# Ledger of designs, part 1: VH-VL binders against o27280

Every score and structure here is a prediction.

Target 1, 266 residues: o27280
Amino acid sequence: MDSMNVPEVLEIKRIVEESESVKTFIFSWDFRREVRPGQFVMVWDFRDEKPMSVSLIDPVRSEIGISIRRVGEFTDRVHGLSEGDLLGIRGPYGRGFELMGRDILLVGGGIGMAPLAALADEATARGMRVDALVAARTADELLFLDRLEAAGVNISTCTDDGSCGFKGFAHERLLTLEENHDMAAVCGPEPMMFQVMRILDERDVPAQLSLERYMKCAVGICGQCCLDDTGFRVCAEGPVFWSQELSRVREFGRYRRDPAGRRVPW
Below, numbering starts at 1 at the first letter of every chain, in headers, positions and changes, except where a header shows other numbers; antibody chains aren't numbered by Kabat.
F, E and O are the ipSAE of ESMFold2-Fast, ESMFold2 and OpenDDE, as the mean of both directions, binder to target and target to binder. V2 is 0.75 times the mean of E and O plus 0.25 times the DockQ between their complexes.
Where letters were taken out, [cut] stands.

## First folded at step 1 (VH-VL)

Design a1 (framework fv_acasunlimab)
Fold by ESMFold2-Fast, scan of step 1:
Structure a1 (fold): chain C 266 residues (1-266), chain A 122 residues (1-122), chain B 108 residues (1-108)
Amino acid sequence: as target 1 above (266 residues)
Amino acid sequence: EVQLLEPGGGLVQPGGSLRLSCEASGFTFSSYAMSWVRQAPGKGLEWVSGISGSGGSTFYADSVRGRFTISRDSSKNTLFLQMSSLRAEDTAVYYCARGEDYGDYEWYFDLWGQGTLVTVSS
Amino acid sequence: SYVLTQPPSVSVAPGQTARITCGGNNIGSKSVHWYQQKPGQAPVLVVYDDSDRPSGLPERFSGSNSGNTATLTISRVEAGDEADYYCQVWDSSSDHVVFGGGTKLTVL
């Protein structure tokens, strides 16, 4: 059995409170077990095990961070832990982001900024120019702004309610940004990701999108993933996919079926 | 405190129209996706329509597409369902429900309105 | 269209364990949520994201999800647990919320 598949009981070294509902838990990590931005780990509280994206990768300090939003009993229990407490960590799993070119655009919605924050660190360490569009419903839900700024990232914000930055949605803000990028990485709600992908495709910017629903497939729980409600299956390891891979799934964020089976636009 | 209030339904003739409303209080309304879920007398739960927190994305069950329109007004903390071309099969208790829109896994409903009875009958 | 299948009814004696299944093709790759509904009342979330419980819910409610079957488990069943139970997923391929047909739990 590979050590990657055996949960290691790790001490919570540090906790960063990112917002009222989000905390980052930091652990010492042996980097002989490689981890890349876009990958996830299974977090075990000795009752339940849940997939969580890696949000900090720091080989200099030999640390990883996992950002967890409080949305239920598992996450409530984990949020109740303190520095010095123990959690089981298994992984990493899944296909991470790939970097290409000199300029990258990151588009994150809510907790979707977590894997993108780790990617921003790697991109800046490689000397890439990083622009980030950080989207949330309200200003207090914008995540990682201080960390991104400290890393030298050029930040644009938007909130649905206009409480910070542009008032509106990520794709509406993106339409007002004119800088060309060699690639993009996107993580957030699926409708947001679809709209962003469409704009990037029209601009000939290759994009990678992180679909968190594929984390279960990546750990080998199933051999196939269904992206079509008619039973059509796409066998792929996630959570990160290139936009060209998603373009094979015609209904991704784009269409519904009416009673006659016809595609109806969003 | 944290609640969804549905002020009422009604009796409407087949082919008629009716607008449902659901007023949110005690939380940041624009931070949540919202849905309408109905239940015909003696039957199970059926999802009808959903809308993202921003209102930029709307979703419809096949049985209501083209006839129903979901919308929201963040300034009033209110969710709407405009129902048109009503049929006897639309007779049901309609619930508004609060959902999470940051992940495909997370459209679950942790807060529900009291339900509004809509009767479509001649 | 994606379909969730539940048994119409399950009977259990007080103090025993009830298991309510929710069948779906490759449902283990989805997150399953469970609702309890008593007559004349709105549904109440009892389990979400396969196995998480809302604050204030007894620990005797638990869930699991693997392969083609998700299961709601209610241990040490009480008369007050008698209700209809519904499973639910978000089907990202269609962007539809899908509910199971419901299971009536009778506590004898």
Scores: ipSAE 0.000, ipTM 0.411, lowest interface PAE 15.5, mean pLDDT 82

Design a10 (framework fv_acasunlimab)
Fold by ESMFold2-Fast, scan of step 1:
Structure a10 (fold): chain C 266 residues (1-266), chain A 122 residues (1-122), chain B 108 residues (1-108)
Amino acid sequence: as target 1 above (266 residues)
Amino acid sequence: EVQLLEPGGGLVQPGGSLRLSCEASGFTFSSYAMSWVRQAPGKGLEWVSGISGSGGSTYYADSVKGRFTISRDSSKNTLFLQMSSLRAEDTAVYYCARGPTIFGVVTHFDYWGQGTLVTVSS
Amino acid sequence: SYVLTQPPSVSVAPGQTARITCGGNNIGSKSVHWYQQKPGQAPVLVVYDDSDRPSGLPERFSGSNSGNTATLTISRVEAGDEADYYCQVWDSSSDHVVFGGGTKLTVL
């Protein structure tokens, strides 16, 4: 009986090509159903349904955006759509980020910058100082730089290949940045997030990390599959978790699970 | 010692407004999510609204959305609930309650205020 | 809207074990919390995160949560355990706190 669990068929109002592999799909949204940065929606193409983070929240224009990277059959089909085509949207789901203090750090890797871009918009609108470390494998995969600059965000970049900004990984770049933040929000590949979390913990900066693999848990799909030997229930309240919780999860940043449930190194 | 003090409730006419307050002491107020939970006479507990430690996220039960506003003042260690367009069915004892911030939002309530009676009647 | 169902009443003799259930669709995927409320008093947390106890609470109180049913177990019941008991979850799909309807425990 929860109306949030019934897909609403929405028309694609606008498509923004963020890179060769990433597009943002923009829909009109009734903000009586509130959406917050860090939350996700279920996207239905009338064949399959997949969770996608919300990357744009614009109450003034009454729009939301979802940014999708092309990685498989579902995303290939969605990338083939045009303005005016229809998609089913359920949600929003999950816990969003919480803003604390006055000076915040955002650390995003690849498509992980998408939910952080929505957070940056909210933080700057509230008058907070925002520093963003935007990381990717190559310059072509750095996302939302123009949007962040327009919002007044202080941007640092790094690429694995050195094609833009610092040559190296996000955690290596972070070691060269100032330590003066009230909180951090982190989203990207799990090994990157683990290394970044360790540095932030040493600096006593409270961090919130968004784990895409736990989005299905927030809608009740995975049950207790995320419970580790300590009895901590990571999957119950995702996708955003505090660093204190994730430091107790033995598998975070080290292992993932294959379809058979076996541990596989990242 | 952790304490949540709710200064008395009130009698309000239908369609009227009332602001509830909850004064916190004995802990770092801004590090905890806070909620309002009500209980109508002889009935069970009903969650009304929640607010994160920073105040950046607010949540409302469907029955009060658009009529009630939760807020907090960290300089005074005080939680507020501004109630408007009050109805007879809003008659209840209102409790403020503290939740942990480790999940970033309301999860469970480890400390409760004494409760304040709000009566909506003509 | 997510719904939690509790029996309205449970009766138990002193020294016996009381079990209070909380039913919900796939509730085993959520964290369940339990509160005790005596007449004229604010609720008191007795079990959180399915099975953890606040400091100072007797070890006679325990909890479990699996599938579609969570259970609060009170072993060697005492007259002072007579109260209303409420289960509670956070429903991340709606961003709502949900309480069960409450169970009155009577100690005979």
Scores: ipSAE 0.000, ipTM 0.398, lowest interface PAE 15.7, mean pLDDT 82

Design a11 (framework fv_acasunlimab)
Fold by ESMFold2-Fast, scan of step 1:
Structure a11 (fold): chain C 266 residues (1-266), chain A 121 residues (1-121), chain B 108 residues (1-108)
Amino acid sequence: as target 1 above (266 residues)
Amino acid sequence: EVQLLEPGGGLVQPGGSLRLSCEASGFTFSSYAMSWVRQAPGKGLEWVSGISGSGGSTYYADSVKGRFTISRDSSKNTLFLQMSSLRAEDTAVYYCAKTYYYGSGKGMDVWGQGTLVTVSS
Amino acid sequence: SYVLTQPPSVSVAPGQTARITCGGNNIGSKSVHWYQQKPGQAPVLVVYDDSDRPSGLPERFSGSNSGNTATLTISRVEAGDEADYYCQVWDSSSDHVVFGGGTKLTVL
């Protein structure tokens, strides 16, 4: 059995409060187990195990960060932990983002900025020009703005209520932004990602979209990660997909499936 | 029950102004784009204007650009079309329509009953 | 400036299949929606995204879209299907909704 398939019990070194509902948990990491932006780990609280995207990859400090939004019982329990407490970590798993070209666009909604923040760090370290469209319902829910600014990213914000930046949705703001990118990376609510993808397709900008679906099985053996028309297993073949791959999936952006396989509208 | 109610129409002189309204119920109004589509007597459907769910983006057909203004009030679940510098060729039944992104393109799944606007001397 | 072309009329006998075409340059790359309009009534969405149907509509309505032509197909046509039918696309370059000129379906 590979060591990635066995949880390693790690101490929480530092907790960063990103917002009222989001915290980043930072752990020491042995980079003999390479981690790439867009990959996820399984976080085990000794009762339940859930997939979480890696939001910080820092080989200089030998640290990774995992950003967790409080949305249910598991995440409420993890949010109650303190520095010095222990969590089990398996991974990393999944396909990460691929960087191409010189100028890239990041489009993130809510917690979807977590894997994109790690990607922004890598892209800027490679000398790429990075534009980020950061979207949320309100200004208080915009994530990683200070970190992106420190990295030299050109930031545009978009809030539904107009409390920061453009008033409107991410795809509406995207229509007013420059069209000269070599690639894009997109992560956020699926309806947002679908609308953004269609605009990028029209502009002939290749896009990578991070599609996280029921990742019950970290190695993809359980089938919970399947997409409708193509049979892709998200944890084995994703969570990052090129827009050309997703354009063939009727399910993407229109409905999801519950654990019983039934169609549930967004 | 998803419903769009257009409470009236009117007769207006050339060069005049008129505001149309469309009252929405049975769905989360602010989550959907809205459109105005018109139909001249005995003619086909012509898209006039669109507005995003947030109200942050507005769009106009070339025939009405600069003369018509689309707006919405999410607290009242109401869509408006302010028409100015009206011409005889603006005579039509005006429909409001709930606009949704189907596949790669916008379409209209729920329509109001239509409001007749007559521009005549 | 994008233009959709429909035949002005189509006639079909009851129980037969009606086919209404919608022509447009590279229309197969766009999502085509179809509306039915009966005299004195508002339009009703009958097919969306080329081939999908809204809840509650008969399975007799179907669609296809490839190359330069989209088609609305109505099988086992009934007298109640008599109406004007409009195809529609979204032209992303102008952010305009574009309608075809409409086709009057006559049964019998």
Scores: ipSAE 0.006, ipTM 0.421, lowest interface PAE 15.8, mean pLDDT 83

Design a2 (framework fv_acasunlimab)
Fold by ESMFold2-Fast, scan of step 1:
Formats: C-alpha cells, sequence, structure tokens
Structure a2 (fold): chain C 266 residues (1-266), chain A 123 residues (1-123), chain B 108 residues (1-108)
C-alpha cells in the first residue's frame, strides 16, 4: 500500500521543448494512482531526487507530463536525456487545487504556469470559463500559450520588457483587469504571488497559491516546515494553499508580516 | 551581463550616517529578493539585511536592527542601505547580493554579488 | 540563534580530494549553499541547494547534506582552488540568513 513512496522506473515516452530552458517529459501512467492538478512527484535520475509539479494529466491517453526548467546540475542532466531513457518517479504528493464556481483566473509566472496548465485542462473540461494571465521576463519565457489556446482559455500575456503583451509585471496587468472571478489560482515567483494575492484579497476573490519551494517540505525532506507557533505545518498541507491559510503563515514570501499580522502595504 | 555595481562607501566617525547604493543591470530587478552582506577586515561573511522583490518585506540582523534601513527603487534598479548610529564594529566591506532566481522552489542562495564597498568607521 | 560551525583551515595536496564540513543542529532539514572567496574578490556561489552546481562551475565541486553535517567536496584539487569557503542556510525560526565562519583551503 505504500507503493507511491517507492520510485517507479518509467520510460520517457515523449519530450516537448517548451522553451530554450524548459522541457516537458511525458510518461505512461496508471491512473489507479490518481493525480490532481497542483500535485507534484519526486523525479529521480538515479543520483539525485527533486520535486517537480505535474504539468499534464491525460487519463484518455494514460499519460502524465512533468515540466522541468534547466537551472542547475540535476536539471541539466535530466535535460540531456532522450525519448526511451529512464527516470524514477514517486508520488503523487501534496494537496492539489480545488475548483469552485463558474469563472476562474489563473496567474502564472515562468515555470509556475506548469501546474496551472494542468489545472486549465481540468477547468475547461468541467465547462468553466478560464482566464489566464501568463507572465514572464521576456516573450521567449512565456510558457504553454499554444496549449492554453487549444484548450479554449482566454489568454492575457505580460512581459517585463514588453516583448509580448502588456509591458510590466503580472500584478500591474491584473490592476487593469476589472473582470470578477469566482476563484483564482496563482503560481510563480513568490514576490509576484504576494502582490497578486494582495490584489485578489482586496477584490474578495478567493485564491489558491502553489508554493513550489514547500514541495521539499511536503515530502518530509525539510523537517522545519512549522512557520509559526500554532502548529500549522506548511510541509504537511502544501504545496497548494488558500490565501486565507497563508494569512496565518508569517513567512509567506519568505518575510514576516507587521506586528498586527497585516499584509505589508503596496 | 547580469551585474551589481556599488558606487557608495567611505570614512565616517562613530555616530555618523552613510547611505550605500547598489545599481542592478541585466535582469528584472523587482523580481528578485536582495540582501546586504558584510565582511569585517580579515573576518567572515555576516548577513546584514534583506528585502523582498516588491519591497514589502524587510529583515535585519539583530546587530543592526533599528540603526540600518534597507530599501529599493525599482524605477532606478537600485538597492539602498541607509546606515545610522554607526559604530567601529560596523567597519567592513559591504556587498549587495541577489537571491538566486526562484525556480522549482529552492531557497535563498546568492548567485550574483556586487564588487563590495569599504565602509570605515573611525574611533 | 542558529550557528554553523566550519573548521578554520583544511590542507590538501594537489590532485587529492578536499572535504570541508559545515555543522549545524538538524542541518539536513535545511538547504545548504556554498561560496568560494579569493583574496580581494566577492564571494562566488559554487554549490546551492545541498548538491546542485551553477552552470559553468567545474564538476570537481559537489555537496552533500544529512543529519547534523553538510559537506563540500572538491575532487582533484588544483592550486587555483585555494580560497576561503563559506556555508550558508536560511533559518526560518529567526528569519535570518546564517553563514558559517569560513574555512581556509590550502593546497600544498
Amino acid sequence: as target 1 above (266 residues)
Amino acid sequence: EVQLLEPGGGLVQPGGSLRLSCEASGFTFSSYAMSWVRQAPGKGLEWVSGISGSGGSTYYADSVKGRFTISRDSSKNTLFLQMSSLRAEDTAVYYCARELEYSSGWEDAFDIWGQGTLVTVSS
Amino acid sequence: SYVLTQPPSVSVAPGQTARITCGGNNIGSKSVHWYQQKPGQAPVLVVYDDSDRPSGLPERFSGSNSGNTATLTISRVEAGDEADYYCQVWDSSSDHVVFGGGTKLTVL
């Protein structure tokens, strides 16, 4: 019964090059082990093991996809692999996203679009209206635009340098969007997520945020995941959190709140 | 082409004030948390202060809390450290440092460092 | 306050393996980063997140972290590896970045 805690050696069925620095590795998957958007797996290259979000969940084709950005030695080695090569996968782990209402906003930055792409597929399959704000530093770093378009998602893009869509940051673009949503899901760099959460809270839009840096904690690799003295354990209940849950975590965005527990002003 | 340049620094008497600056280029400044790290002559590295990418959260080492203020100006791509009530033990080379890009949830490494600015507080 | 302990000095012959330790209570639950600093220069990140290397760094540099000890390992040591080495963690309990005291590596 604990088979999900033992790595299964899987063959890389296909590799999709999403950008110069990002690849999606696709594996056949037995959906007797259910996988939900927002969950992650541990990827083992037979030397090191790292947590990676699931970016594709396709029960019809019996496939999952894992999108990996090249940032260091482990990811450089994995990027060097070809179709037919083997990787160890264990999981899934963590709490996935919950869908509610009819209209959802997705706000993704860089590789943070990976778990949100899987969520977009599920939301559109349920008949929800999906608006996605896809943010990156440059046009070349915008991820999953073709896949989101194929799924019927309403896409807005935002680049820091203005090379595609709105020139500026995700939260600046969000301020120009007045359309209301029943819920939002956010994933990306923590400074971006903090600013986006603040705006959504002011609009009374319930938001779920995926804290990728807490995936290591959720598997128990990091023993110090109690970020306050109430006994709330980010590692046990992550990586996806409602914004109201994060208001109780003093270290969201890595930094402390004021003495009254309020979010820091703009 | 990613760079941090520190043009500030100098000699100050105890009790005096000095502002350090760190000019960033080659990356999206407001997307990165930044820190100041100092090193007294012949001694090890000591973290001084940190600031989030948005500037909404700041943190300080106990030795400087209440005396130093970290801030940033995203329109100028510049990080600041306002130092007041300076003591002889604040004499050090001060480095600004960029926190490694958030990717796959990893924590708090400094991948790009400024060249360092010497601050001397004479007795 | 959280404390990281490094030996003040380590000596190694050229071509051999140097090991620099970083001791901390339950350090295996934290992500450890390592910096190389040569005289008159700013520190350079050589290992991050326990065992990952920045692009362009020699494969001779590697790291491990378990229990109460993290280790930086430098294989086939060269004269150019002489430097001070610092370990670093984020201590979530205090909201502080913590550096070790540094280890001077001498290649004899």
Scores: ipSAE 0.000, ipTM 0.454, lowest interface PAE 13.1, mean pLDDT 82

Design a3 (framework fv_acasunlimab)
Fold by ESMFold2-Fast, scan of step 1:
Structure a3 (fold): chain C 266 residues (1-266), chain A 122 residues (1-122), chain B 108 residues (1-108)
Amino acid sequence: as target 1 above (266 residues)
Amino acid sequence: EVQLLEPGGGLVQPGGSLRLSCEASGFTFSSYAMSWVRQAPGKGLEWVSGISGSGGSTYYADSVKGRFTISRDSSKNTLFLQMSSLRAEDTAVYYCAREDYYGSGSYEFDYWGQGTLVTVSS
Amino acid sequence: SYVLTQPPSVSVAPGQTARITCGGNNIGSKSVHWYQQKPGQAPVLVVYDDSDRPSGLPERFSGSNSGNTATLTISRVEAGDEADYYCQVWDSSSDHVVFGGGTKLTVL
C-alpha cells in the first residue's frame, strides 16, 4: 500500500472502444515506476476517485492502459472524455499476479479479462503456454480476443446466450476443458470465481484470484476489508490472493465436500 | 430500454396450480440470469427462485422447493414460474427481476417487472 | 439461515441526512445492494456492490459496508425520498438471495 502518493495529472493519449460498455484509456508512462499485471491505479476525474486494474503494460511504447466498464456515475463521466483530456492517476497499488510453471490457465469474466490480458502479455513474453477461458454475456462483450490471439494464446470462449463458443457460464465451460496447468489466474464476478476456484481445487491446480472490491483495502479505504472465520477484521493486501488464502473468507470456500461429494458448510 | 412485463396473476384455490410469465424486451434476454421475488401484503421482499442465463442452473427458496419450477424460453424472451400445491402463505405480488451476474458479481437486481398479484384463497 | 437486520423506521427532516443500517454477521465480507420501493411500485436499485450508484441516480445516495454493518446514506433528503428501503446480499452457504426486513423512511 502507498498512502504517500498523490495523483499525477496525465493526458489521455488514446482511447480504445473494447465494447459498447468498455473503453481502454491509454497513457504515457515512466517505467521507472514499475507496474505488474494484477496491480491497479486510482483514477481521479477531479471529483471522485475509483480503483481500476491495469490492462495494458507496454514498456516498448512507454504506455499503460486502464480498461473501464460503464456501470455508474463516475464511469459514465469518464466515458464522456476524449483524447487530450486529463485524468489523475496514482499508483500502482496492490499485489500483482505471480507466474509459476510453464503452462497456465486464465479464466476471465467480463471486465475481469482486463488484468488477465496484461498477465497474458507477460506470460507469453516469457515463453509460457497460455490457455484463456474468456466469458461474457454475449459475443459483443467478450474482451481482448484480438490481443490474446495476436499473442499466441489458446482461446476458449463462453457466452450466456451462446453467441460465441460454449453456451453457459465460465465454470460450466471449464468442466468440459482438459486439465494440465501448473497454475491458474482468475478474475471476474465473485460467484464465477468461487465456482471456478472449487473446480481448480478439485483438480489440484493452484489458483490466484483477483478481487476488485478489496482494491480499496490496499489504499487504506477500510470499507472493503474481509473478515476471517474468527470474526477478526482483516485488511487484505489484495487484490490478488491465492485460493488457499481465500479458504478462510466466509463467502469464499465456505463449503467443503464430504466423502459422498456433498457440499457442507466449513 | 429494458422492459419486463408480467401479464396477469390470478385467484387460485389452495392446492391449485398457476403459471406466471415475464416478457422481456430491450436487452439480450438469454445473457442475463433472472429471478422471481415476492411480497406478501404489507410485508417485505422475499426471494423465491433464480435461473441462469443458459437455464443450466436453478435455485429455490426452501419455502417453495419441490412446489415451484422456474424456467425460461430464450427464443420468446420469456421467464416462467410454474407454481403447484399453492398455499394461502403464497399470496403475494410476484416480481420478475433481472440479475447482473457479470457486472457486480453478487446478484443485484437492476430492473424489475411491475409485479403480478397471486391470491390463494377459497 | 443468514439474516439481515434493518431498523423498521427512520425519520428525518427535509435537507438533513438519513442513515439506514443493515446488520449481518461478517456482512463487510459480502456485497450489499440497496433498493427503494414506493407504495404500489416495484423496487428500484439505488446502490449496488456496497457503494456504487446506477447511472442517473442523484449523488445524494451513497453506501458503505464494513464489519457487521452496511449503511445507506441519503444526504439533503427530499420529500420524494420517502419510501421503504431494503438491503440485499447473496449467501453462498445456502445459495440464497437474502433481503433485509425493510426500513420505512419518513420525511417529516
Scores: ipSAE 0.005, ipTM 0.458, lowest interface PAE 13.3, mean pLDDT 83

Design a4 (framework fv_acasunlimab)
Fold by ESMFold2-Fast, scan of step 1:
Structure a4 (fold): chain C 266 residues (1-266), chain A 121 residues (1-121), chain B 108 residues (1-108)
Amino acid sequence: as target 1 above (266 residues)
Amino acid sequence: EVQLLEPGGGLVQPGGSLRLSCEASGFTFSSYAMSWVRQAPGKGLEWVSGISGSGGSTYYADSVKGRFTISRDSSKNTLFLQMSSLRAEDTAVYYCARVDYDSSGYPFDYWGQGTLVTVSS
Amino acid sequence: SYVLTQPPSVSVAPGQTARITCGGNNIGSKSVHWYQQKPGQAPVLVVYDDSDRPSGLPERFSGSNSGNTATLTISRVEAGDEADYYCQVWDSSSDHVVFGGGTKLTVL
């Protein structure tokens, strides 16, 4: 009778194509098992299991959504599925975002907008003012713009190639944006998050950052989720961390860790 | 679309020097660590050297440390292996390989076709 | 001076399951990758991070890693699977990549 770690087999209710490489898979969900923005689930295709951030949380419709980027055999197989097909879902796992104050800034890069889209829905439902800086390499990789706009979010965009919005990186665009926020939430590549964190620290804006890499510890290899100097485990204590916690980690944004915990540069 | 081309190689006398090149295309070169892996005729794979994406960290097998130098030029999307004090046992096909940093164990996800280095008189 | 040990050869009939082992001290604490190499060709990644597969590779390839032994499993073996197979880890204590000696898979 152990249901703790047994996946629920769920039918794919709807698939939304977010971009050429990203799809959101929507499932009916029993919200007696609470899910918060910033948490992740293990997705099981009856062969392999991978961690995926929750990108839609809708208790009114009893739905969750999971956004998946096509980056290998598992995700290729999942992208080949249709509405009506089955997937196993375990979780949720990890620490979710906390909301405070009246004004929030979201800074997302690429697929990092997935957990931030769920957070935007919660923040707007609470009556907060939400500003989102959405960053990507090109215009076709900007995610969730229509959904964020429909939710009443104030959107700024930037692309490396200038194909949409500001031409440049997220931190360069952030320097030109309003500084008045009670908090921020950031998710994307670590070098981007590091630069954004420094700017927010200088503005005295408390920030939460989501570290989604190396979630292999969710399947039992805990050493790969450790951050140097703090001993945090991403799957247990993350993936969401306050900027004050990350500012104590000398390696954040400068190094990656290999499976044995050794530092390697970006 | 990802390609690694190895135009170097050749015949060198013992004690000589040779520089291998690996030209990368189809990806953001500076975002990936790279390695050199060699294979002596009829033998197995042997890792030789690795370099981080920024070039700030380099790693060497004990058998080549002090004799080989790995480097990269991001403006040319090119990886180099400068070999000196070459020995007969350095005779091998040399492969350049890309390290997948998105994976937790840093596997080699793309390999060049290899270039033959023969150290003989 | 970390060492990975593979059997030099494994023989299997078409349609059967081949198992290639990679032995190493406490290898279960490391991430193991597997490469296939056919004569005259560069190696190809077939399993990474113990059990993950690259896009485009057959489901017949799978991996496991526990204790002192990692295993590459090839189910429903085909003649085209005949090749040399190498396991690989990153040894953090030396900052070195270590390969096994290789296993020649012969499909009878």
Scores: ipSAE 0.000, ipTM 0.413, lowest interface PAE 16.2, mean pLDDT 82

Design a5 (framework fv_acasunlimab)
Fold by ESMFold2-Fast, scan of step 1:
Structure a5 (fold): chain C 266 residues (1-266), chain A 119 residues (1-119), chain B 108 residues (1-108)
Amino acid sequence: as target 1 above (266 residues)
Amino acid sequence: EVQLLEPGGGLVQPGGSLRLSCEASGFTFSSYAMSWVRQAPGKGLEWVSGISGSGGSTYYADSVKGRFTISRDSSKNTLFLQMSSLRAEDTAVYYCARDWEGYDAFDIWGQGTLVTVSS
Amino acid sequence: SYVLTQPPSVSVAPGQTARITCGGNNIGSKSVHWYQQKPGQAPVLVVYDDSDRPSGLPERFSGSNSGNTATLTISRVEAGDEADYYCQVWDSSSDHVVFGGGTKLTVL
């Protein structure tokens, strides 16, 4: 029921420095527009517009937060802004995560922890037991650890270089963790998500995965349900997909596109 | 240099079998999904079969399901198409192709191998 | 099975703009790729993901995709552009790659 699909110009209320390369921008939000974990907004700096996952949903304070990693010209400009400056925000868009059962495993890599942090807040508020595996290349890239601890989340960490927690990749760490979860949610680099998905499938744990590159489908470019030959299966709109939906995507976890449009291995 | 080389092809009687091969060089073969695409004389392109980089997932056009088998050997950088129960309508030039970005956008193609099914 | 429809032929004079259409039910929700094939040669990718161009291809090649029609546009056509052109999608409902029937571009 979103009758307004134009950017609203909002004042940056607060900026939280999550790391050297990541900031969370906080805005006052009118919750007559529903926002769920796993959804994203289009952020407009009056020159370019980019999709960003919602990382904080706080109806009590009437705030949303958007976490942005500094990786290019647009994000460099946004990182240069201060509290009181203006940004255009449109949305929310996309299919959010669904929560089920009593316990949930969150597996996040790098900035992929952003939508999972919002999900952790909701799951905890519902009384679920939340285990989070937070992965990054180095200790400095682990995000939201203090926020997750404050929410009562059971945290495990791993870094590729061993600078914090388990030395190794997320899927290697996952093999050492308890197998009993009612569901999982995964967000991070595709190679990590693919390996994690395979382990969760073997454990019969239903998983939802968030794929940033499918965000254009979620803003209404995809006007058709993806139907199988029986006509009864409907593909969910991105960026969040169930693991069964990703089993047919041959590129998942294997390839990416560079800025020149060339296909490259991860 | 990235290339795909298709040695072989040939003439086969209806009901016969033939295996096509495609040798990859210049890239990390196991990292890429691969496909076979055919073209009958004077006709358009028709996708035949696809295989994931690991070989764990295979896909087939309805016209060849149960008759053709796609496989790969990453130690030899080679893609295969085992064709059985061949019919006259399988006569075509067969191309192997590298899948770009998994959208089945084919950025590198073999030179094509002619398969003729005739008595 | 999903079907892509292309006109069998399009004719243009040198220096003019050629437009080759690819029709499909709700094709605007899919990612469309375009290939050029000259007689006796393997196809060459000329446009991918609706509108992106592979490195090294002339800017004269462009694409669009909305609703039920995708279009390959070739501006300032040269004699060397004469070829068959094919559109292509991945159909997730069937797990199949689908090609259009092809369009012969004649430059005269």
Scores: ipSAE 0.000, ipTM 0.400, lowest interface PAE 16.4, mean pLDDT 82

